VHH binders against ATP synthase subunit gamma, mitochondrial (ATPC). Designs and how they scored, part 6

Target 1, 283 residues: ATP synthase subunit gamma, mitochondrial (ATPC), of Arabidopsis thaliana (Mouse-ear cress) (q96250)
Amino acid sequence: ISTQVVRNRMKSVKNIQKITKAMKMVAASKLRAVQGRAENSRGLWQPFTALLGDNPSIDVKKSVVVTLSSDKGLCGGINSTVVKVSRALYKLNAGPEKEVQFVIVGEKAKAIMFRDSKNDIVLSVTELNKNPLNYAQVSVLADDILKNVEFDALRIVYNKFHSVVAFLPTVSTVLSPEIIEKESEIGGKLGELDSYEIEGGETKGEILQNLAEFQFSCVMFNAVLENACSEMGARMSAMDSSSRNAGEMLDRLTLTYNRTRQASITTELIEIISGASALEAAK

## First folded at step 1 (VHH)

Design f10 (framework vhh_6fv0_2)
Fold by ESMFold2-Fast, scan of step 1:
Structure f10 (fold): chain B 283 residues (1-283), chain A 123 residues (1-123)
Amino acid sequence: as target 1 above (283 residues)
Amino acid sequence: QVQLQESGGGLVQPGGSLRLSCAASGFTFSTYAMYWVRQAPEKGLEWVSTISGSGGYTYYKDSVKGRFTVSRDNAKNTLYLQMNSLKPEDAAQYYCAKVPYRSYLGWSQFDSRGQGTQVTVSS
C-alpha cells in the first residue's frame, strides 16, 4: 500500500474524529436544555393514573398506536426499538372485528413503517423538534390526533429517559371517554351521579371528554420530551463510540504509515547500493 | 442468574477515603451500564453515579462531583467507586445496580441490585 493512500485515509479518519466530537458536544448541550423540562413534565400526568387507571391489557375493538421517533439518525437503536414495540402491539391487539392503526411522529419511524404498514397509518407528523419544543405545540398535535382519529385506546410508544446510557421503551395507555365510563372507577362514580339531576355545569360525557383530552396532552408532552432526552443521550453515546473507534483507526494507520515510510527508505537505499554495484561490475 | 456483590464499605472520618467494589456475574457485563445508588436511614434510594458499558461515559450526582470517581474493569467483571473527601451526608448503604436496557414496563426500577455495603462517616 502506498504512503499517499495511507496519508489520505489518515486525513479522512481525523476529520471523522473531529466531526463526531463536535456532534457529541452539540448533543450534550441539547440534552442539558431538555432534561429538566422532561423531569418536570412527569408530575403532570401521574395524578391521572389514580383517577383513570392504567389499563395496558384492556381489550378494545379499535386501538391506535402512537409511535414517537426522531427526525435525525445516529442515535443507536432508539428508533428501531419503538418500531418493534409498535409492531408487537399491532399483533397483540389485532383480531377478528378488531382494528389497529398507527400515528407516526418523526421521520425515522415514518420511513421504516411506510414500507409494510402504510395502509394502517392514519396520521404522520415530522419536524416536531425543529423549533424549541413547548406545551402549546404538543397540545396542538394532541388535539389534531384526537380530531382525526377514532379510537377506544391510544397506546403511546416512546423512549423514556432513565440516564444517558439507559433508555426504556415505554407504552402509556389513554382510554376514550366511552371506555373510561364503562371500565374505570371514575366512570362508575359518575354513573351513580346520573341518579341525580346535575344543576348547571357540564354533562357526564363532557367531563369525561375533557379529562381524556387533558390526560392525553399531559402524557404526550412528557413522552415527547422523554424521547428527545433519550435521542440526545443515545447520540452522545454513538458519537463517543465513533470518536474512539476513529482514534484507534488513526493509531493503526499511523503505525502503517511509519512502517511504509521506513520500507520506502530501505528500498531506496538498496537500489542505491545495487546501482553502485552494477556500475562497478560494468567496468 | 444475575448476581451483584458489593464490598469495601466501613467507618471513615470526615475527609477520608473509601473504595467500593462490585463483583458481577451471570450476564455480559461489558454491554450494560452500571449504577451506584445509596440509601440513608429513613430516606429513599438516591442515584450517585453511572458508567457506560465501555467506560467511556461517566455521570455523577452534583453533590459528589469532583469527590467520587466511578470506573470498571470489564475483563474482571468488576465495578468500582472511589470516594474521596467523604462528608457526613455520604453515610448510607451503597448498592451497585443494573437496569434492563430495553424495557417498556417502567423506569427507576432495577433489574438487579446487590445486598449493599455500609458506609459510615463518623461525627
Scores: ipSAE 0.000, ipTM 0.108, lowest interface PAE 17.1, mean pLDDT 76

Design f11 (framework vhh_6fv0_2)
Fold by ESMFold2-Fast, scan of step 1:
Structure f11 (fold): chain B 283 residues (1-283), chain A 124 residues (1-124)
Amino acid sequence: as target 1 above (283 residues)
Amino acid sequence: QVQLQESGGGLVQPGGSLRLSCAASGFTFSSYAMYWVRQAPEKGLEWVSTISSGGGSTYYKDSVKGRFTVSRDNAKNTLYLQMNSLKPEDAAQYYCAKHYTIYRGSDYWTFDYRGQGTQVTVSS
């Protein structure tokens, strides 16, 4: 009765322990599959930062914040962290003559931000992780964003992978061709492009547009892979914690079960002894 | 609060024309790309047209190219869809939309914000 209730709870906790252990193994396998690619993809966008600049503090009229999150939960605070950073960027870049919009990648950030930032969300993309995360797939994502969003500065918020127990909230900035061109007029990093003689009908504007689009694709590719690694690492940690908690609960239930079983055996023994005594007293 | 209100629908004969309008409020209209979507009886929601925030870029469903023209007046917070040479297949409830979700794994999309719609009927 109460012994059966304790037994049923023990079975449920054992199942939770099994599930969390399995989920940890799946997360570890997925991390191994993407970690090398994430680290290698860091090299893809860094040359653009050297050439075009990243200007994280640039003051522009229109900023678009791209928030990278996961579709599935049970990955610690990674999703709440990028939402907090995205909201901070909104406050820092908003003003009477300034606009801030959101592009949300992942179901979890969408759910959180729909609570109070719904009016500022331009585009949401989900189920990205159902297909292999390769450059081609992320290029389609980048194209979807560029097709639907106009910006002066685009700020990509993601979790950079450091280790299975540490990830770093990171913001990468990509500037529009118009802003890059204005910066080059001041004698910035693009001053050399202004002196380049172009034959064959290519314009400076077309070159800058192509460079900015390619830079965005490269930065997005790295950011998506970094965030995927951080998600898997955070999920491993969350599942490990859940498994340990389940183990502790199972230990406590085992003690309760042993006490209940011992009490039941004692009661049964008392009834047997009492019955035997009653039979003997009758003679 | 985002509000979108469509108008201009009605009954029209095949080959006729209609101009739809969408009045927008509750957000900075000039900063957002806008969409026209439609839903025919017994059919799913269907994308019709997109216009960029500044109006410089427009995109259309193949079946409406050359017949439909999307435009916007950012000073009046109003979106328009000029529909010419209407066909029976164009009969649908037309919605003005802002913000949509792309489901990459399912090759699917949906609109989270859209107006109440305006009915377009094409019959003799």
Scores: ipSAE 0.023, ipTM 0.498, lowest interface PAE 6.7, mean pLDDT 80

Design f12 (framework vhh_6fv0_2)
Fold by ESMFold2-Fast, scan of step 1:
Structure f12 (fold): chain B 283 residues (1-283), chain A 123 residues (1-123)
Amino acid sequence: as target 1 above (283 residues)
Amino acid sequence: QVQLQESGGGLVQPGGSLRLSCAASGFTFSNYWMYWVRQAPEKGLEWVSTISSGGGSTYYKDSVKGRFTVSRDNAKNTLYLQMNSLKPEDAAQYYCARDYGSSLYFRGPYDYRGQGTQVTVSS
């Protein structure tokens, strides 16, 4: 009967609804696990902005754009957004004697950027979220980037978490020790640090390198947590939309099932009446 | 030692089909994203298709989308490219290539390619 086909479709749609609701719950649970850490980590790098200045527009010969994305999809526009910002930064920093390279975190940005920018990708990493995110894990990633990538400025592109329905594309700039030193010679606050006593024989260059490494680790830790929160929030929103759409489809199928069942019952009733009428006419 | 060996190329008429294979050895195949790239006579390398380490994500050049299907068998360390509705523009030497899939370091696409397999499309 045709009601069986509709019934089978209803079962399929109900299964989709169940899966999307489960995925929303998983995303919500993961968001709760990382949100507090993301908010707390915002304080880790603020002192560096005060000390080293805010130089998002600094012009350098070697720029590296660090693009943070997710490994899995179904998280709205977060990945396309960071790719668009990363490509805009490439155009702004490219020039005849200027080099722009990409460091990509996450499978989705790698896939999107690989088409047009593959020769400019110097490092990529995936499966960062395979294990629960913590400072040690992100610090190791930051160290690997610093050891394997040469730069004058790092432009970290990520989605800063505001709410489950709003994330803010953000670019954080970290300068190399050499660029910081040049910037401080132009009347920056770091020029005054030359007057301070350095105990244990550590040089100004060593101090600036340690500060840059620590700054990058702190900014990366915050950026990764922010992006993870934005991913989970966007996935919750996407799964919620899919669940609602499945619910609407289930409602339409239920109406179709009821109409088909009613038509079937009416047909059976007509057959019964016709049969009874034929028997009565025969007598 | 890392080895990639392509096979399955040949001569086919426009509209025909071919299935390319790439046998991988000397590394943990399931940890790496894999690529199909091609080089037409007197042209540079052209990216054709990408498949993620687990096979769940696939990507294609716009001109081959709907005609080509990339797949992999991690148990057999083998990568495949099913090519349907072949056009003269598809004639090229086809290579498989790897990168550092789940590893922290990626030195760029096509760091290691096989020797290739020739695909010729002619009437």
Scores: ipSAE 0.006, ipTM 0.299, lowest interface PAE 9.9, mean pLDDT 78

Design f13 (framework vhh_6fv0_2)
Fold by ESMFold2-Fast, scan of step 1:
Structure f13 (fold): chain B 283 residues (1-283), chain A 127 residues (1-127)
Amino acid sequence: as target 1 above (283 residues)
Amino acid sequence: QVQLQESGGGLVQPGGSLRLSCAASGFTFSSYAMYWVRQAPEKGLEWVSTISSGGGSTYYKDSVKGRFTVSRDNAKNTLYLQMNSLKPEDAAQYYCAKGQYWSYTSPGKYYTEYQLRGQGTQVTVSS
């Protein structure tokens, strides 16, 4: 009865260990598939930072916070972290003449933020990671955000991948064409060029619009890949920890099983001895 | 203030067609995704269709795919739903809704979160 209970627990824990090892292997495989792409995509947006300036503290009237999360759990604190950063950005950028809204990517951030911030969410996207991520897929998402959301600044919150044990909460800011024209050196340079353009062609506004759209797509592509790497890395770490803990539990249960079995054998021997002694005493 | 005015409903025989319209005002129509949702008597609100702000992306409930077509005219601030091959199960009060949020891969998943501003238009399918 007791031995059977311990045996059943051992079977359950062994099954958990097997599942978590399998999940770790799947996460490791997925990480290998996206890590190189994430690292390479860093080069796509860094030239725009040099060109348009790194302006995370820019004071604007309408900020939109794009929160990147996963659809599935078991990936440490990556989802709670981006939600905390997103909420901090809301407080930092909200004011009497300032509006902050959210665009949420992923089921986990959606579930958390719909409880507390539903009125400020203008767009929610899930299942982006159902298929392998590519630039075209992320560009469609970026285009939908640009067409469905009004903003002065987009603040993309994601987990930048450093290693399977280190993820860096990161905020990347992308400015609207109007703000770029007002605030940036490139806006000024394009204004000067526009004054010399007499034949037509692409106008300053069209150039800035295209530049801003391309920058957002590049930053978003990198951010989505970085967050996917961080998710896979965190899941590997979590599954490795779970598997190790299950192994330790299995070791403890094995010891308990051996002790219970030993005790059961001892009890059986005592019963046999007692029976024999009783028979000897009777005859 | 947001105003949505649905029209075009009526009584139609099974297999018939109707075209619904929704006139929008009080917001920048071209900046928002729009929805068609319906509510049959004694039933909950049901998502039918979604159209992106520019009209380039459309999504439909499985049971209406191939029969319904959503479209919009941003210059006229008007949303449309062309309903063909109508079935008795399509009978409902139809509403247009301004998009606050939606699932990109499962647009109908969050229909309970739609903000209705119009009175709706009744569609009755009777033989």
Scores: ipSAE 0.000, ipTM 0.173, lowest interface PAE 14.2, mean pLDDT 76

Design f14 (framework vhh_6fv0_2)
Fold by ESMFold2-Fast, scan of step 1:
Structure f14 (fold): chain B 283 residues (1-283), chain A 122 residues (1-122)
Amino acid sequence: as target 1 above (283 residues)
Amino acid sequence: QVQLQESGGGLVQPGGSLRLSCAASGFTFSSYAMYWVRQAPEKGLEWVSTISWSGGSTYYKDSVKGRFTVSRDNAKNTLYLQMNSLKPEDAAQYYCAKTRYYDLGSPYFDYRGQGTQVTVSS
């Protein structure tokens, strides 16, 4: 093995280390930009939980699973995780008289799910985060989904941000106004709605329709921001791991380089000594 | 009631350009994603391009990327396909299509127009 071969390997590994450190820094910067907004948006839909109750286990005839993923990779298992959860929800909610459809957000989930679930996908959207995310942008997406997709329940699958080394696969459920009314009538979990005073010139149905639409927009906004934070955190972790691994490889190559260089010097000295001895013997 | 009327097809030489139009009526055009699909003689229907309801997102078949541009004018209920650097492989009957459901990458459509013929001379 030559010192040049080892030196070339060291150069390649140093380049990988530099790139992964830069990518980690970019991800960290982006995380800081969105983390505060994600945390603030958690409180944004809390009033709807108080008004409409907790409904994650409700069983309905028509479910739509909204799967949130990233457009770019190198972010650990966040995309495979939401796909796994989405497929589990499909199995749990599908049946002889039950329909399950998908709404896919992001290139990564689209690529995975278009392969073997294409017939059940009613909407796919990519490049949502090409520009900095804002409420107006997400509310347009939410309105687009509501306008073009029929459902009894929307099940939003995303990665809730906890820390740069921990994200929680989460499912948030939003019910159609029709299902909310039916649950209120039969005294289900949403019977709490009966405790709220509704007054004014609008019907209960119209108020519930407006609340459900606004709730979905709020939940989607939080979910999108949470998933963006988890993406950046996972990318930081992945880049940190890659950089550390590159550093270890560089250390091993440095040892190899030093040993090869030392061996080369020793060989050269032996040749010089042997040559000198041969010349002295010949004289 | 729902009507899609394609136009703009014709005979063109390899490397030439054509602009296809699709006039839509009978539905709220600005609420639906629209597709361009094509069918060559003796072949199946092939997806070419998709444009979102707002025009903000576009998707293309790999073989036409960089050569074709889809656009829409929601005020005029009209869909367009600008085809540049046409190849013999692009010769086909071109259709515009709408769907009840929104889809940016694949044709999930419930109505297709009558089509317009594109012929590329050798």
Scores: ipSAE 0.000, ipTM 0.114, lowest interface PAE 17.6, mean pLDDT 76

Design m01 (framework vhh_7b2m_4)
Fold by ESMFold2-Fast, scan of step 1:
Structure m01 (fold): chain B 283 residues (1-283), chain A 123 residues (1-123)
Amino acid sequence: as target 1 above (283 residues)
Amino acid sequence: EVQLVESGGGLVQAGGSLRLSCAASGFTFSDYAVGWYRQAPGKQRVVVASITSGGSTKYSNSVKGRFTISRDNAKNTVYLQMNSLKPEDTAVYYCAAEYWYSGSYRPLDYDYWGQGTQVTVSS
């Protein structure tokens, strides 16, 4: 290979390195913008755990799995991880008289799951991150899901953000009003609320429906923000790795450049010597 | 403004030691690989030692075991410790920074070079 070809490849690799570094900075900036909101949104739904309890293993006839993924790639294994967890939930909850359906958020999970699970997908949503995430936007999404899907238990699968290097796949469960009523009759703190007389004439069923809808919106808001943080953190790590790999490739190309340059000089010297010899032989 | 400024050169007797410093400004130093090059009278410029942004080092066979390259990212400075100097080490020493490797005699257009510092080793 020629010295010019190697030099052009080195320039290309340096440009790739600059682009991946720029992409890392963009991801870091986006992470800074949403991290505080994700952490603060954890407070929105924690009170529901205290009131309604933690029911991750509840067995029901109809489960809906909400899978949160990204629209764009280059974010490590976050999307493959939520798909894997979602498929595991299907296997655990499906049966002869048990139905499992999927609600997919994001292009990446949609592409993966449409191959094997298309018949079980009742709703797909993309481009959620086109605009900055806020509670109102996520509440509209939550309402759209509730209007189009019937469930006994809703299982939200997402990547909880802990740090730039630690993303934990998480499943949050939201129960239908009917299931909450059944569980509260077995005993619990929810029964204590019945001791208060609510002015305005709302029925117990209306109160439970409102609680379930509000809980789902709060959990979805937190889950979406957590997953966005994890996406940005994973993208930072992926871009950092790509930049480092490009640097290693540049090191190898620099060695090749030095060898090719040296070989070219040697060839030129041989040609000069050969020319001189031919001239001496010719007289 | 991007600058690399070499210092520490001078006249020393064979078997002596010198420590060269290269101070960088105007760019994110920690992202760059830095190399030391030298050019003796009538010869081509050749690489002496290099250090990557991650701290990995490489030395030419003529200086291996005698020279040590190191960096201090907090001070934006790279050092070349030269021990057991020989008359054949006499040259102008140049500091060069490039995005992630400098082992090349002919750097790419966007690499940064210092003005050089003279090292003379007498017998």
Scores: ipSAE 0.000, ipTM 0.083, lowest interface PAE 22.7, mean pLDDT 77

Design m02 (framework vhh_7b2m_4)
Fold by ESMFold2-Fast, scan of step 1:
Structure m02 (fold): chain B 283 residues (1-283), chain A 122 residues (1-122)
Amino acid sequence: as target 1 above (283 residues)
Amino acid sequence: EVQLVESGGGLVQAGGSLRLSCAASGSIFSSYAVGWYRQAPGKQRVVVASITSGGSTKYSNSVKGRFTISRDNAKNTVYLQMNSLKPEDTAVYYCAAETLYRWSGYDSYDYWGQGTQVTVSS
């Protein structure tokens, strides 16, 4: 290989190293901005889980799976993982007289799932995190889902943030007011809601509707922030690995460059020696 | 987000030992590269030792063989074991944590501690 080809490869690898280091810096900065908010948002929905419960195995006729993914790649396996979990939920909740639909958040899950599940996707949203994530932005998305999608159970699939090297695929379930009302009739954990005072013209069903809507908004806000943290952590790890691999490749190319240069010097020296010998031997 | 607090400094005689601790608050400390710097009066702050998130270490020539940096991620703490101390080691020692690069050079630290004084008497 010529010295120019090796030099061009070295330039390319140096550029990759620089850009991956810069991308890691950006991911680290974004993680720093969002991690505290994600951890604090866990407190927003935990009271509703205690009051209304989390019933991931509940058997219902219409399930909607909300799949949270990123718009940009280079974040390890986080997007393939939520797609895999979402497809498993589809199979688990499918059956005679049962319907399963998808709501997709993020470009990466959309691209994957549009190939074989397009007919089951009722809503797709991208660029949610184009601006800094806040409750108002997520609550509008939650409201759009509630107004445009019919469900008995809503299954939110996301990556819960544990650390920059560990994320936990998680499914949070929100039940429709109709299903909650049916469950409360059996005097289970929802029986405590019968103790609440009715306000104005509102019925128990209307109170449950308001609680379910607020629960969904809180769970979605937490899930979106958790997934954003997991994305940034996974990207930091991916960029760190890429930058280190680029550094190792640059070292190997430097050796190749030195060997190629040395070979060229040796060839030049042989030509000089041969020329001198030919001149000396000339008759 | 992350705060660093140094401890373990003090007065010691030449040839003695001290162990400095850098305790961090925050959930991602294990992902940080951490370095120790020192600054003597009227001089520039200089690097002493660093440790990556993976545990790889690097030392300045002036302390190599005498100082050992280590980390305990379960306790969110980084240590600097200083042996065979010399009067020239007298300085304020600072802990710095970097969130940006696993294989950190010494020039890019996001968080700094308040410093701890080390005095070595002859």
Scores: ipSAE 0.000, ipTM 0.081, lowest interface PAE 23.7, mean pLDDT 75

Design m03 (framework vhh_7b2m_4)
Fold by ESMFold2-Fast, scan of step 1:
Structure m03 (fold): chain B 283 residues (1-283), chain A 123 residues (1-123)
Amino acid sequence: as target 1 above (283 residues)
Amino acid sequence: EVQLVESGGGLVQAGGSLRLSCAASGFTFSSYAVGWYRQAPGKQRVVVASITSGGSTKYSNSVKGRFTISRDNAKNTVYLQMNSLKPEDTAVYYCAKEYFTYWGSGDTEFDYWGQGTQVTVSS
């Protein structure tokens, strides 16, 4: 192995180390910007869960799986995880006279799922993060989904942020107004709406429609922010690992370089000594 | 970074042919629909043709039977073969990547990432 080859490898590894360290700092900065909003948004949907119920196991004819992923990679297993969960939900909800469709958010899940599931993808959205994430932007996305997709249950798959080393794959279920009304007839708090005096002539169905739409917007806003935090945290972790690995590789290459250089000096010294001895003998 | 680079435009006589190419990079080309749009001076940008990831094609009524869209996923390239060109085909042609697809209507919204390539048809 020549010293020049080892030196060139060292230069390459140093560049990788610099780049991954810089990328970690960028991810850390972005996480700091979004983490507080994600945590605060968890409170937005809790009242709806209390009112409308959390029925993740409910059996319906049409399920739509909303898969949240990133547009850019280098964030560990975050995107493969939501794809795996989404595919498991497809299999779990498939059956005679049952439909399962996908709504894909993010380029990474789209690329993965288009290979074997494209016929079941009803809607795809990329570049959601092109503008800073805010409630209005996510509300528009939620409205587009509600306007263009028919469902009995929406299963939102995302990575809930716990810490930079722990992301929890999570499924949040939002039911259609028709399903909510059917469930409330069996026994629930929504039965009290029958006795509520409503000004302006709004029907119970119209109230449930408005509540379901607002619930979905709130859940989507939280899910998108949670997934963004998890993406940044996973990227920090991935870049930290890559930087440490590059550092270890650099250390090994430095040792190899020093050993090769030392061996070359030793060989040269032996040749010089041998030459000097031969010249002395020739006198 | 998504990049779309159009080429193949030029000046051609009415009745002639041109083949436009769009070289794509920065995304999983085979997973996205790709389209061709055109914009004549003082007019709105309009869709010419599109091709889905699965190879299904859609054409504007003004170009049906004359233009053919195709893709080569191995080369990350989409093509527009333009035959029997007319003066009214004169426009800047843009290559666009899928942004959003509506299943119920089949409509696809596209991003305009290319700089465009000028096609001029003389009478």
Scores: ipSAE 0.000, ipTM 0.148, lowest interface PAE 18.2, mean pLDDT 78

Design m04 (framework vhh_7b2m_4)
Fold by ESMFold2-Fast, scan of step 1:
Structure m04 (fold): chain B 283 residues (1-283), chain A 122 residues (1-122)
Amino acid sequence: as target 1 above (283 residues)
Amino acid sequence: EVQLVESGGGLVQAGGSLRLSCAASGRTFSSYAVGWYRQAPGKQRVVVASISSGGSTKYSNSVKGRFTISRDNAKNTVYLQMNSLKPEDTAVYYCAAGDYWSLYTPESYDYWGQGTQVTVSS
């Protein structure tokens, strides 16, 4: 066994350990920055859920599943988890004369789902994190989805941040203006206002559309930030695990190096002794 | 709002043991990361040990193998078991609580106790 081969492998493992430690610290720093924003954004959408009601099991003709994933990997199972949940929702909402479509956010879910669900994907968006995330950026995406994708219910799938060891797959439902009008108490009450319109004021349809747009923007903004927190936390855990594994491998390689070097020195001593004995002359 | 109270400090001879307790008031203490810090006279406050909400532990090189940090979420308490104490361990020990990331960015904890004195004679 060559001491050079072992030495080269040790250098590679040391580099991996150093890089994974650095990546862990970067992920920790980014998580700290985004966690406060995620927590604050929870307050933006919860009042609308109270007004419009929680009913993720509502039976509708057309459902659209919005799957949030990351662009970069090395973040544990967060991406495979949202894909599994999204596919489960597809099966749960499947039926005669029912339609289910996907809106994919992030490169990782896109890569997985384009293999066998391409025909059901109506929109795909990547590089949402190219610039620092802000409400305006997310609201433009939400508005684009609402105006260009037909649905009765939007089901937003994301990883809610609980802790670095606990990411909660979460589904948030946003209903179309038509469904809100039929199913919600607020929709029924707004119908009464149409009878009292005096001038060219905002119609019931416009009010419901504006509520749906604002609710979806708020829910999407929170979901994107929650998923970013979960991505950073999962990456932190993955890098910590990789760094620890590299350290253990380095310890094993160090033992191998020491044994190989000791064996090499012993062999050299034996060769020297044997040479001296040969020179001393077997007559 | 979280309030932290340290206890268990005192005078002990070199080679002895002490167990420090950090008791917290608050409804969500189990979600916090907790660290133990110490400050000797004329020195800066330095980290001793930390524990995450999930139970992962980290120790400073000077105390590895001698100190053990643990938590009991049912009692809202974190413990620091100190074995094989040395005169250089003499300091005021502080308990700190914060979000999970405080474990990775020292001195970013949100809540601090008032401290408990540990004196090791030799």
Scores: ipSAE 0.000, ipTM 0.104, lowest interface PAE 18.9, mean pLDDT 77

